VHH binders against Enoyl-CoA delta isomerase 1, mitochondrial (ECI1). Designs and how they scored, part 21

Target 1, 258 residues: Enoyl-CoA delta isomerase 1, mitochondrial (ECI1), of Homo sapiens (Human) (p42126)
Amino acid sequence: QRVLVEPDAGAGVAVMKFKNPPVNSLSLEFLTELVISLEKLENDKSFRGVILTSDRPGVFSAGLDLTEMCGRSPAHYAGYWKAVQELWLRLYQSNLVLVSAINGACPAGGCLVALTCDYRILADNPRYCIGLNETQLGIIAPFWLKDTLENTIGHRAAERALQLGLLFPPAEALQVGIVDQVVPEEQVQSTALSAIAQWMAIPDHARQLTKAMMRKATASRLVTQRDADVQNFVSFISKDSIQKSLQMYLERLKEEKG
Short names: E, the ipSAE of ESMFold2; O, the ipSAE of OpenDDE; V2, 0.75 times the mean of E and O plus 0.25 times the DockQ between their complexes.

## First folded at step 3 (VHH)

Design q19 (from d07 with D30S D31R L99I E100T Y103L; framework vhh_lunsekimig_d3)
Fold by ESMFold2-Fast, scan of step 3:
Structure q19 (fold): chain B 258 residues (1-258), chain A 124 residues (1-124)
Amino acid sequence: as target 1 above (258 residues)
Amino acid sequence: EVQLVESGGGVVQPGGSLRLSCAASGFTFSRYALYWYRQAAGIERELIASIRSGGSTNYVDSVKGRFTISRDNSENTMYLQMNSLRAEDTGLYYCAKGITSYLGDWSKYGMDVWGQGTLVTVSS
């Protein structure tokens, strides 16, 4: 099991812990378990909020699993990308209060998950950074992820961050507004519980309708063109030059030990 | 072959300045996050500064405001400008290359390549 759910009895809160070693990569299996776990919590009236964190500090999530995007069939790439879209749509539009307790590095797909949340707390550790760094690998963040970042930090900051593939260390992350709080690592969990309590103090009806209203345009843009986005991804990733680049990168990771 | 070579260490008085350089070869420099570590006698090697591919920087609290990390992608070189040096800054300074940022480019889970180190001594 790649997702651990710990209920906080009496608080209406669950803590969802990522446990997909070594780095919580968004494999097809992990994406599937995340969606199923979220659906179970959404269908359980005992829960009104979820804190997302890593089971082990150090890495929140390293992002998309490159082994799902290299050396596979076009049908596999389509299925994988559809699963990525599904996770984003389900998290972004969830009626639950979502708080990310970022107790580790949060690049690319990890940042995708964090950006879907209502509130983000990052550990003040010089080793942890957050950002959409796809361009550093020669790939592109999809338009719906670009929209999510732009909605969070503004157009100019998002354009600079996306073109340069910036990863923000804690102080810069707070300054640019990609995270809402930066706290000592040992305080991340207690700060998340405090933050989610504030959000849950708002009556669900009003909070949920406001969230839906604020996020409808962004979510609908993907919903109306999911299949086109899948085909664009499959076409791009299947290019010989991209496949060669990813293969060389994966081979380098095998050769270069820490 | 992949290499990192540090230079610029030396003896300096408290309050002085030094600039360290880390020359890289054998890999696509612009794609990787790079790190400065420090090791004092009898103490574990500690991360003091980092610079990501996109230019974002991070520092341990003890050097914030005194040290500045930078990179020149055209010269395949990373720098550490050290100002207002203290006796506590004495140690071997190492540069290191992380795994590329898309797949978990972080110091906690390993550095792929280390330099040989350059000695900085701050004494009166």
Scores: ipSAE 0.000, ipTM 0.156, lowest interface PAE 14.6, mean pLDDT 86

Design q20 (from d07 with D30S D31R E100T Y102I S107T G110A V113Y; framework vhh_lunsekimig_d3)
Fold by ESMFold2-Fast, scan of step 3:
Structure q20 (fold): chain B 258 residues (1-258), chain A 124 residues (1-124)
Amino acid sequence: as target 1 above (258 residues)
Amino acid sequence: EVQLVESGGGVVQPGGSLRLSCAASGFTFSRYALYWYRQAAGIERELIASIRSGGSTNYVDSVKGRFTISRDNSENTMYLQMNSLRAEDTGLYYCAKGLTSIYGDWTKYAMDYWGQGTLVTVSS
């Protein structure tokens, strides 16, 4: 199992721990288990909030699984991207309070997950950065992810971050507003519990309707264009130049030794 | 052929200073994040400082305010200026090149290449 769900007794909170070694990459199987785990918690009336974190400190999630995007069929790329869209839609529009307890590196798809949450806490560790760094590999963040970042840090900061593929270390992440708190690593879990309790103090009906109202336009833009976005992704990723770049990158990762 | 060559290590008294250099070749230096790792006897190799292609830097708490990482893209060289050295700074210092940040360039799995290491000894 790639997702561990641990109830926090008495709080109405579950801790969802990513456990997809080695780096919590968003493989098709992991994406599927994340959606199923979230849906199970949403359908259980005893839970009102979820803290998302990594089972292993060091990496929150390394992002998209490049093996799902290289050397496969167009049908596989379409299925993969639909799973990525589904995770984003489910997390972004969840009625649960979501808090990211970022106890590790959080690039690209990891940042996608963090950005869907209501609140983000990052460990103050120089090894941990957060950002949408797709352009550094010659690929692009989809428009709905661009919109999510823009809603969080503002248009100009988002444009600079996306064009340059910036990863923000903890101090810069707090300053630009991509995270809400930076705390010593050993305090991340307790800080997340304190933060989620504050959000859960608000009556669910009012909080949920406000969240829906604030997020409706962004979510709807993807909902009305899901198939077009899938076709755009498949067309882009299938380009010979992109496939060759990804293949070279994967060979380099494979050659890396302990 | 990618190469990273460290230099500048040596023996220094507590409170002293050293400047480490990492000369790089075989890749487009300006496009990659670069790292300094330290390994003391019996301790796991730890990341102590990083510098991104855009110049952003990060440090572990134990060296903040004492160490400064920098890069010179025209010379394909990364530096670590070490001030106010302490006995606990003793160890082998490694230069490392990261892959792109899209696949966890902050993890061990993201390091393409390592230098051979340079020894720093802080003693009275």
Scores: ipSAE 0.000, ipTM 0.190, lowest interface PAE 11.1, mean pLDDT 86

Design q21 (from d07 with D30S D31K K97R E100Q G104S S107P; framework vhh_lunsekimig_d3)
Fold by ESMFold2-Fast, scan of step 3:
Parts: structure tokens; sequence; C-alpha cells
Structure q21 (fold): chain B 258 residues (1-258), chain A 124 residues (1-124)
């Protein structure tokens, strides 16, 4: 099990803990378990809010699983990217209050997850950075993720961050607005519980309709272009130069195993 | 109970040498890449040197040729031999265990275990 759910039905809240060692990478299995766990909570009237965090401090999520993107078939890449799109759509449009309690490093795909939430809390640890750093790998954030960042921190800050592949340490993350609070690591959980209670104090019908209204245009851009986005991803990742770069990186990591 | 503990820091004059040690416990040492970071006053923590499980090493340009990273798998210890020390080498030196980042969009990022640091002061 890659997702641990700790319910607090009396409070109407569940804590979803990522447990996909070593770094909570968005493998196909992990993406599937995240969506299923979210659906179960959405269908259970006992829950109105979810706190997303890592079971292990140090890494919230390191992002996409490179083994899903290298040495595989085009059909596999298409299936993988559809799963990534599905997670983003389900989280971004969820009727539940979502709070990310970021107790670790949060680059790329980890930042994707955090950005879908209604509120973000980051542990005040200089080792924990958040950002969409795809360009540093010679790849690009998809348009729907670019839109999500832009909606959060504004056009100019998003353009600078995306072009340079910036990872923001806690003080800079707060300053640019990619996170809403920075607190000592031991206070992340209690701060998340306080924040989600504030959001849950609002009647569900009004909160949910406002969230849907605010997010409809961004979500609809992907919904209308899902297949085209999949084909763009498959075409890009299948390039010989990209596959060679990924293969070289994976071979280097084999040396670390002994 | 996974831990990294640094030692060997101290005060040394310019041109001098120091050997730092990083003692590891609670994990299979031989299977991990390990790293040395330093943090000077007013400067962000920076990666200085790395050593993979297979023994391959890498260094930032500012220390290349002066510093040597090594490991002793039988003692679960990593070392940083620092020669020709300069005033700008002053700082807190941290050892770190690298995340196994097969699964990351960012292959150059992520440490999951850090030591508490050992202070190196280079002054005349």
Amino acid sequence: as target 1 above (258 residues)
Amino acid sequence: EVQLVESGGGVVQPGGSLRLSCAASGFTFSKYALYWYRQAAGIERELIASIRSGGSTNYVDSVKGRFTISRDNSENTMYLQMNSLRAEDTGLYYCARGLQSYYSDWPKYGMDVWGQGTLVTVSS
C-alpha cells in the first residue's frame, strides 16, 4: 500500500500519507492508488477535507517516475501520461477541501500535487524546496500545469520560474506565493489541521461552487485537449535524445545500488 | 534510527589541511551515494562533492584538485580530505545521503538524511 489514510471522522477530515519509497515518485501504481483513495473519500459523506502529506519527512514527492518514461513502448507512455492527467484533474476539481502539508522536498510532479490544493503549508527547512523545475532537465511543464502555476503566483513570476526551472526555498516560496504558510517542521501537521478547519467552516455548497467557478476554465482546457496533450508527450519523450538522456541518468543511479 | 554524524572540523591556517569524517548508521552504507555540502555565513548551502556506491566521485570546480572524497564500506564511513585550504572554505560542512531518484523529474535534487554539521574555520 502506497497511500495511508488516517481518518478523523469526528472532524470530517482524513490525512492521506504518501508512502511510495524511496521518494514518493508518481509511478503508475502510485497514481492509481492516489485517485482511488481520493474517490473513496469523496464518496464518503463523513469527510469534507483531506490533508496530503508524506509518511516520511524529507520528501513530499520527487515527481514523475522516470522508469515509466524510459525504455518502454509509446502505448506505455500514453497510458502513464493519461494517469498523470487524471490525477491532476481529480485533485484540481475535487469537491473536498485539500490542504498540502509539505514536510519534504517538493519538485516538479510533487509541486503539481501541491498546486492542486486549496492551501499549502511548507516546513521551514532549507532542504525542502518547491517548484516546477522541468526546464533544468530539458523538458517542459505541460500547458495545464503552467496555467495552474500562473493562477497561483501570477503571470510574470510564473514565466520566470518556469523558464529558469526555479525551486523555491521556504522564505522565497512564501514571498512569491507558491505556499501560503511556512512553519517549523514540528508544527506542519497542527497548522494543516487549523487551516483545513477554517476552510471547512464555510458551507459546502457555496465553497464548492466557488471553487468550481474559479477552476473551470483551467480544467476545461485540458479536458478538451487530453488526447492531443498525450500525443505531444509521447512524441516528445520518445525522441532519441530524450531517451538517451534518461537512460544515462538511470544507469548512473544503478551505481548507487552497488 | 538512520543517522549521519560528522567529525574532524577545526581551525586551520590558509594552505593547511583537514580530514572530515561522516559516520553512518542504520542503513546499508555500501548501497547509497553520499554527499558533502557546506554552508558559509550569509551563503546558501552548496554541494561540494559526491561519491556513488560504485566509488565514482564528482566535485564542484572551486574544490576540484584540492579536496578528495572517499568511502570505507567496512567502517560505514565517508571522508573528505581537504588540502590547500582557503579563507572561502570556512563554513559548516554537512554530509548527506542521496535520495534514490530513479523516479524524479529532477535527477540532481534530493537528500533524505543529513548530519548535524562540523565547523571548519580557515583563518590567519
Scores: ipSAE 0.000, ipTM 0.208, lowest interface PAE 13.1, mean pLDDT 87

Design q22 (from d07 with D30S D31K L99M E100T Y103R D105E S107D; framework vhh_lunsekimig_d3)
Fold by ESMFold2-Fast, scan of step 3:
Structure q22 (fold): chain B 258 residues (1-258), chain A 124 residues (1-124)
Amino acid sequence: as target 1 above (258 residues)
Amino acid sequence: EVQLVESGGGVVQPGGSLRLSCAASGFTFSKYALYWYRQAAGIERELIASIRSGGSTNYVDSVKGRFTISRDNSENTMYLQMNSLRAEDTGLYYCAKGMTSYRGEWDKYGMDVWGQGTLVTVSS
């Protein structure tokens, strides 16, 4: 089981803990379990809010699973990218209040998850950075993720952050607005509980319709061109130069562990 | 049970005075910075005064010289003495406890415990 759900039905809140060792990489199995867990909570009237966090401090999520993107068939890359799109669409448009309690490093795909939430709290640890660092790995953030960042921190800050592949340490993350609160690591959970209670004080109907109205245009851009985005990903990732780069990186990781 | 309970609010004429109290229970009062926030109708809660565990104080310019924050660690109580009250001082006054570090003094989300609020109305 890669997702632990700790319910507090009396409070209307569940804490969803990522448990996909070693670094909560977004593997196909983990993506699938996240979507299923979210859907179960959405279909249970006992819950109005979800706190997303890591089971172990140190890493919120290291992002996309590179083993899903290297040495596989084009059909596998297509299936993987569809699963990534599905997670983003389901989280971004969720009727639940979502709060990310970021108790570890949050690069790339980890930042994707955090950016879908209504509120983001980051532990004040200089080792825990958040950002879309794809360009430093020679890859690019998809347009719908670029739109999500731009909606959060503004066009100019997003352009600079995306082109340079910036990872923001806590103080800079708060200043640029990619996170809403920075607190001592031991206070992340209590701060998340306080924040989600404030959001849940708003009547669901009004909050949900406002969220949908604010996010509809961004979500619809992906919905109307999912297949084209999949083909763009498959074409890019399948390039010999990209595959060779990913293969060399994975071999270095294997050598370090061996 | 960790809680803060405000008292002392009421209706007062312009130029009048009020003293607000904030009674604390369930935590080691002397170790924490404590805060007074104010919320007027249609306006976000704003920090107006703070007092640190060592007794150092800070005020927003609009109340400086008119309001005095103080604490009594033996009674687990914080006070706000409000003098020369103006119509614009009308609002709900909340006491709050900061988290273990001196973080978030100007951010209401940096508070981990809030009181229920006490209403101050300055009217002619």
Scores: ipSAE 0.000, ipTM 0.087, lowest interface PAE 23.2, mean pLDDT 86

Design q23 (from d07 with D30S D31R G98H E100T D105E K108Q V113H; framework vhh_lunsekimig_d3)
Fold by ESMFold2-Fast, scan of step 3:
Formats: C-alpha cells, sequence, structure tokens
Structure q23 (fold): chain B 258 residues (1-258), chain A 124 residues (1-124)
C-alpha cells in the first residue's frame, strides 16, 4: 500500500512509487514494505531494472521517522536500526539496475535511498535538495552511509558535506556529483526511462558482477559489523540528552502543523 | 495527497488591490500553518506571510501594513489581501504548507508542499 509497483514487463522495467503520506518517512512499516517489494522484483525474471520515485511530486522521502527513535524501548530502536541497515544492504547490493527519479526533497534517509542507486536524476526545482544533514540535528551518519557518500562524490567533498550537514539544491547537487542529471520536473520520468534503458543494454551477467565487485568492500564492512553498529545506535539514541532533543523537535513539528 | 490551488492573480495598476485565494485539500486544514511565498524573475523565492492554525500571523517587513493573510477553516481556504501594490510586488505567488523533515531538514532549504502559483503583475 505504501509502495506502488507499476510494471512494464515488456521493457523489463518496474516503476516503484513511494506512497507513505505525508512525506514518505522511513517508518518501520515502510522500510519493511520497500524490502519486500524489491525482493519480489528481484525474484521475478521479467524485470531487470527498477525506477524509484515518489507517487506524487514534492517529496522523494523526508528520511528516517523520528517517532521510531523517540519514546520507545531499546529493543524497538534495535529493530528499527536493523530494518534501516537491511534496506541499505538490499538496495546497495541489488542485482537490478536501480535509477532514482528524484521528484521531490531528498534529505538524510531519502538521500540514503538515492545513493544506493546506479544513477540519480533530480528535478530542477530549488526546493528539492539532497544531502546527508544528520549533523544539524547533533547526530552522525553511520560509517556505511558515510562510505557510500564518499564513494559517490569523493573524500574531501563528502567530508565537507557530512561535517556541515549540507543539503544541495539541484545545480550544486549536479556540480558536486551527488546526482548525475538535473532536468525540468516534467521530464524526470522520461529521463529515467532513457537512462535505465542505457544501463540495461549491458548484458546482465557482466553488469551484475561488476556492480558486486565495485560494492563488495563497502557492503562487507557493514555485514561484519551489523551488531556493533546497532549497539552504537541504540546506546547513542537512548541518551537522555538525545531523547529530550528529539522530543523537542517533534513538538516543534506539531507546532509547525499549527 | 496534499493539493493547493492558487487563484486571484491578475494585472493591476500601482496603488491597486488584489485578493489571492488558496484552496486546500488532502490534509486537516484547521490543524496546519499555511504560507504565502512570491517569486520574481531572477530572484530567490521569498516567504512573505504566514498564518498559524490559531490565527496568529506574521509578515516580512516589505509587505507589513499592506498585505493581510487570513483563513477560513470551514472552506479550507487561505487568503492574501494585497493593498497599495507596487511594481516590486510583481511575481508568481505560491501557497504553501510547510513540509518538515523528520531528520532536521525543515528550515534552510524549505521542504514545502507548493501550489502551481498565480501571477500578479503591477504595471503602469
Amino acid sequence: as target 1 above (258 residues)
Amino acid sequence: EVQLVESGGGVVQPGGSLRLSCAASGFTFSRYALYWYRQAAGIERELIASIRSGGSTNYVDSVKGRFTISRDNSENTMYLQMNSLRAEDTGLYYCAKHLTSYYGEWSQYGMDHWGQGTLVTVSS
């Protein structure tokens, strides 16, 4: 329900549309449905590529759901973070060609999803920014996400972006290399279809093996350290100062709603 | 399915008046703060007025005393009454419901649900 899959089996492509209103936040339920939807497409030999986009423009994904990380048990935080890790591992290592058609704002956890893709297209709208801005909340991107950004835009650009918590508007996103194309909003879908066709022109065996080889070291670092990363997250998020900060932020969101 | 539809734009002489409307659907209107932005050619989109669910309002200095924001919760509509219009007020006017990130991104780059905009031209 939170994920709509529109197949084009003749082309070998599915369009996976995020539909978790209001902002496609990565709740535990949405994370679970994303993984299940991806697995179904991976197990269906009719599909070779997937375009990830939002069902409606404006927000690709607002990132992690803070209500999953505040006022809950340590066991809940552990389960939530495991689900976040699982989504990243499954997307980053997918044998399918993944193209993100970013038709909306793409901060933090949204950027996590976009960064797992083979190719990223961003709508040319100054309100649609992309980046890992965790430090602005006083929190830290996990090492595996830091590695993903560094692999995409390079060491120095990633260090600056992560330390300052930068969100890049479209022109800057293209310049720094966090996205591959910036196009008029109404052309995002057609551009994604053209891009995925180019990637799918390569024989699957060679493309898949090359992708696995390129991404193996980064993925393996998380696989071997999953439990330690979960414990680090649970310990950090459970601190009284962090919980109070998150509670205040959620109250400000309530105030913003009116 | 947040939907915002602006109307009421047009051509007006300096010193004239215009009232913009923003018809909203897809959310519980009475619970949310709503905003008017404007975009002039070649300059950044600017927040000009806001109205909270409780009715409190705020304005950017350039429009304070000339523009009045209001809301009708029974009709799910927000208004902007513009008086004493100047050539500098020319631009596309956007209705917005602020979209806040759950990960500390709501402010510096404004994640907002936007309408299509309505054009206001003040010319002599």
Scores: ipSAE 0.012, ipTM 0.209, lowest interface PAE 8.5, mean pLDDT 86

Design q24 (from d07 with D30S D31K R52S G98P E100T Y103K S107G K108R; framework vhh_lunsekimig_d3)
Fold by ESMFold2-Fast, scan of step 3:
Structure q24 (fold): chain B 258 residues (1-258), chain A 124 residues (1-124)
Amino acid sequence: as target 1 above (258 residues)
Amino acid sequence: EVQLVESGGGVVQPGGSLRLSCAASGFTFSKYALYWYRQAAGIERELIASISSGGSTNYVDSVKGRFTISRDNSENTMYLQMNSLRAEDTGLYYCAKPLTSYKGDWGRYGMDVWGQGTLVTVSS
């Protein structure tokens, strides 16, 4: 199992730990298991909040699995992108309080997951950066992810970050507002438990309706055009220049980890 | 041990002034926004003033222009200067530290340390 769900001493909170070695890449299997795990918690009325973290410190999630986007068929790319859209829609619109306890590096798809949460806590370690670095790989963040970042840090900061593919170290992440709190690594879990308790102090009905109201426009923009977004992704990713860039990046990663 | 200790409360006549102090220990004072809350008998505790780590201030409309919040990072102390006091200002005044160094109004739900309170009575 790629997702470990631990109830927090029966307090109405579950800790969801990412366990997809080596770097918690968002493979098709991992995406599917994340959605199923979230749905189970949403359907269990005893849980009101979820803390998302990594099973092992060092990497929260390295992001999208590039092997799902290179050297495959157009049908495979379409299926993969539909799964990515589904994860984002389910997390972004979840009726549960979601807190990211970011105990490791959080680039690209890892940042996608973190951005869906109500509150983000990052370990104070200069090796743990967060950001949407897709442009560094020659690819584009989809409009719905762009909108999510823009809603979080504002238009100008988001534009600069997305165009340059910035990864923010902890102090800069706090300053730009992509994370809400930076704490010593050994305090991330206890800080997340304290933070989620504050959010859960609000009656569920009022909190959930407010969250839905605040996020409706952003989510609906994707819901209205899911198929068009899939077609745009497949067309873009299938370009020879993009495939070559991804192939070169994957080859370099093999060399660096060898 | 993280502590906040208020002082400076007392009995004052309408139109009078008081200066409250909040002495902090056990955390890096300069990194945190800090807050003053007020609670009258039988009424919900109300945020009345805040000061960011950078010195930006915010006030509830009922005290704006009459109360001034300030901080001294070298002495780990926050102050509330209260002028033109009214009967409705009577209550327990609490200083509070947020759970996070987060900049914004979320601090009202994220307070992890409270002082014991100092009583302000504005006599008729």
Scores: ipSAE 0.000, ipTM 0.101, lowest interface PAE 21.0, mean pLDDT 86

Design r06 (from c02 with G55D S57R Y101S; framework vhh_3k1k_2)
Fold by ESMFold2-Fast, scan of step 3:
Structure r06 (fold): chain B 258 residues (1-258), chain A 124 residues (1-124)
Amino acid sequence: as target 1 above (258 residues)
Amino acid sequence: QVQLVESGGALVQPGGSLRLSCAASGFTFSDYSMRWYRQAPGKEREWVAGISWSDGRTSYEDSVKGRFTISRDDARNTVYLQMNSLKPEDTAVYYCAAGKSTLWSRTYSQYDYWGQGTQVTVSS
């Protein structure tokens, strides 16, 4: 069980807790379980909002699972990337109010998840940074994720952040606008419940149509070229230099842990 | 002028199958998510299935998962609902709806375009 759902049907809210140890990496199994969990909540008329958070503080999600992108077949890379695209499309276009309660580090794929939400709250802990740091590993954020960041913080800030692979600590994250609130860690959950209640005070039909209208162009850009994006990812990740870089990084992580 | 016309409703025996069609006109069909709703006697109108305008991804009410399949043909401006293993509980008027909201909503919107409905009756 990689996703824990704690429903509060009286409030119309569910709390979705990531529990994929050690660091909530977006493995193929975890991506699949997240989509299924979201779909189940979307199809349950008792729920109008979801708070996304980590079961354990410290790491919201470390991002993409590098073991899914290294030492595997091209067919595996294609399947993995399709799953990543599916999660982003489902979250970004969800009719539910989505609030991320970021109680831990939020790099790369973790930031992808947070950026799909309607509202982002980050714990005020200098160890908890958020950003798209793919370039630090010699890989690139896909265009649809670049578009999502650019829509959130603006073109200039997004270009600098993406080229340099920046991770923003809480004060800088708030200043650049990648998160909406920064609060003491012990207040993240209560702040998320307050925020989601404000969004749910708006009639669903008007809120949902406005969200769809605002997000249509960005989502459509991926939808019209999903296969091309998969082919681009598979071709890039399969390069010997990229595979070698990822292998070296994974070996370094093993050495650091032991 | 927007128009949605459902067809295919019939009387079928439990365990039978039926395919509903919804023909759309007066709007850019490919730009709209399509949904099926149903209303049984004495009950509120409820969501059954949806298919995305953007990528054709589908979603279903739990009670129909594995039995019903929604599909669309953008060249013909038509959405379909294939219904298999029909149960008496599936008896309802089935409505087609077009909207720019996400396909996951279980609540219909006053901003959606609606058809007149087609009656499905499942009985021996």
Scores: ipSAE 0.000, ipTM 0.115, lowest interface PAE 20.5, mean pLDDT 87

## First folded at step 4 (VHH; framework vhh_ozoralizumab_d1)

Design s1 (from p13 with Y104R; at its last look DockQ between E and O 0.01; V2 from the best seeds 0.00; counts 0 for: pae E 20.3 > 2, off the site)
Fold by OpenDDE, look of step 4:
Structure s1 (fold): chain B 258 residues (1-258), chain A 124 residues (1-124)
Amino acid sequence: as target 1 above (258 residues)
Amino acid sequence: EVQLVESGGGLVQPGGSLRLSCAASGFTFSRYAMYWVRQAPGKGLEWVSEITGSGDSTKYPDSVKGRFTISRDNAKNTLYLQMNSLRPEDTAVYYCAKDKGYSRGWDEYGMDVRGQGTLVTVSS
């Protein structure tokens, strides 16, 4: 299994640990397992909160699986993007309290996952950066992700961050507001448990409705434009220039591992 | 486990009416769009109705628009399909189907689970 769920029904909390080596890339299978795991927790009244974290410190998630977006059929790209949309929608609109315990690098798709959460805690390690660096690869963020970042750090900061494809180290991440707390690495999990307890102290009905009110505009926009968004993605990712760029990047990654 | 159980099918004369029900369990019903789909003998799966999780929006193909009405009772975890002015071409097995998530447009990819179906036969 690529997702390890550690339930504590007594506390009403489950810890969802990413376990998709080597770097928790969001492969189609991993996306599917995440959605399934989340759904199970959402349908169990014993749980009110979920902590998202990596089973392996050092990397929260490296983001989208580039192998899913390179050298495949348009149909595959469409299916993959729909899965990404689905994960975002499920996380972003979850009635559960979601807290990210970010115990590793969190770029691109990893940041996407983190941004859907209600609260984000980042380990104080200079190697652990968080942000959307798509533009550095010649890729643009979808509008719903842009909106998510904008809603988190503000329009001006998001505009700068997206255009430059910034990855923020812990101190800057906290300053810009992309994360809520920065703590020593060994305190990330305990801090997450404390944080989620604070959120869970709020009556669920009021909290959930407020969350829905805050997020429904962006979520609804994606839902109503889901197919168009998929088409845009497929059209973009299928471009020869983009495919070449992705291929080059993949080759570079392989060299670095060797 | 997600379960969908359809009921209400039967034999009806042309011009008649029928109301289908679908009992849902194993998931948070109100959070998911639901569909009715049908399969006629020798034909593929056809979408016939869609409703959002909250019930605030419904969609129909031209083939059933004005005749069929989809609705839901989220308190009872039940989906309904009111079928009026039934025609012989409406004869099919009707399935209740759950969307995979928050999608507002049916396609085969968007369908997560469907029930065993209920047979509707329109014949004089």
Scores: ipSAE 0.000, ipTM 0.218, lowest interface PAE 14.9, mean pLDDT 93
Fold by ESMFold2, look of step 4:
Structure s1 (fold): chain B 258 residues (1-258), chain A 124 residues (1-124)
Amino acid sequence: as target 1 above (258 residues)
Amino acid sequence: EVQLVESGGGLVQPGGSLRLSCAASGFTFSRYAMYWVRQAPGKGLEWVSEITGSGDSTKYPDSVKGRFTISRDNAKNTLYLQMNSLRPEDTAVYYCAKDKGYSRGWDEYGMDVRGQGTLVTVSS
């Protein structure tokens, strides 16, 4: 399986480890397992918080699975995008405390997952970057992901980062505010445990209602436009020029054997 | 009301040292990254140093790396810049700046420069 859950019900915390080789791409199967695992934890009274992290060396998640976006039918693209939307909605509106322990590279859809969390900790390794680099692949972040980044780092930083497809190494990520802490790689897990304990010290009901209030407008904007957002994605990704670009990128990845 | 008051500037010989201070008030000092910036005669603002709110990470441009040390005392709400091996090109008005939070820390536009600055003159 692609999601490993290590519960500590006595502490009210579970660690959800991404194990989708080679780089934790958000395949349809992996998206499905993530939502199912999150639902199980949300329905279990023993848990108040979840730490999201990676079981794969060097990578948190490389983002959307390009094999789901290339050489498929329009119906497949629609189903895939609905699954991506569903993961984001479930994470963004979760009543659990979510902390991301980002122990590897976190581009694009990996950053999507991290941005839904309440708190983000990034390992201090210059090879590990975080950001939404979709424009460098010739694609764009959906409006609801743009909104999420803007809510996190502010309008001007977000508009520059998205247009240029910026990936932030650790010091810059902390400086711009896309992560909340940068720590030595060996301290990421212990720091995440300390952080989630601090968040859980706040009474659950008040914290959950406050989060819902703060996130309602952004979440509602997608909810009211889900079908239109799917159709926009399908129309864009189906263009011959986009498909050719994705094919070329996938061929380069095969040549690297990684 | 955020206030930043710089002090410690003066005239010093090349190779000398100075320690600048910045007294901060009107905000929770330990929550914000802080910066030193400088303005040489006839030039724009130049970023000189950065420190995180906790003080655990510092950053410098190549022009001052190894010679300048930024530090903070969160109990006293005070930011410091220790400047060693001073050169004539370090002559400038030095300002401390608070991270604005809107465009946190990644560009000079997000730095909140509010004080009058403190003049450092390095001259034989």
Scores: ipSAE 0.000, ipTM 0.092, lowest interface PAE 20.3, mean pLDDT 86
ESMFold2 (binder alone), look of step 4: mean pLDDT 81; pTM 0.816

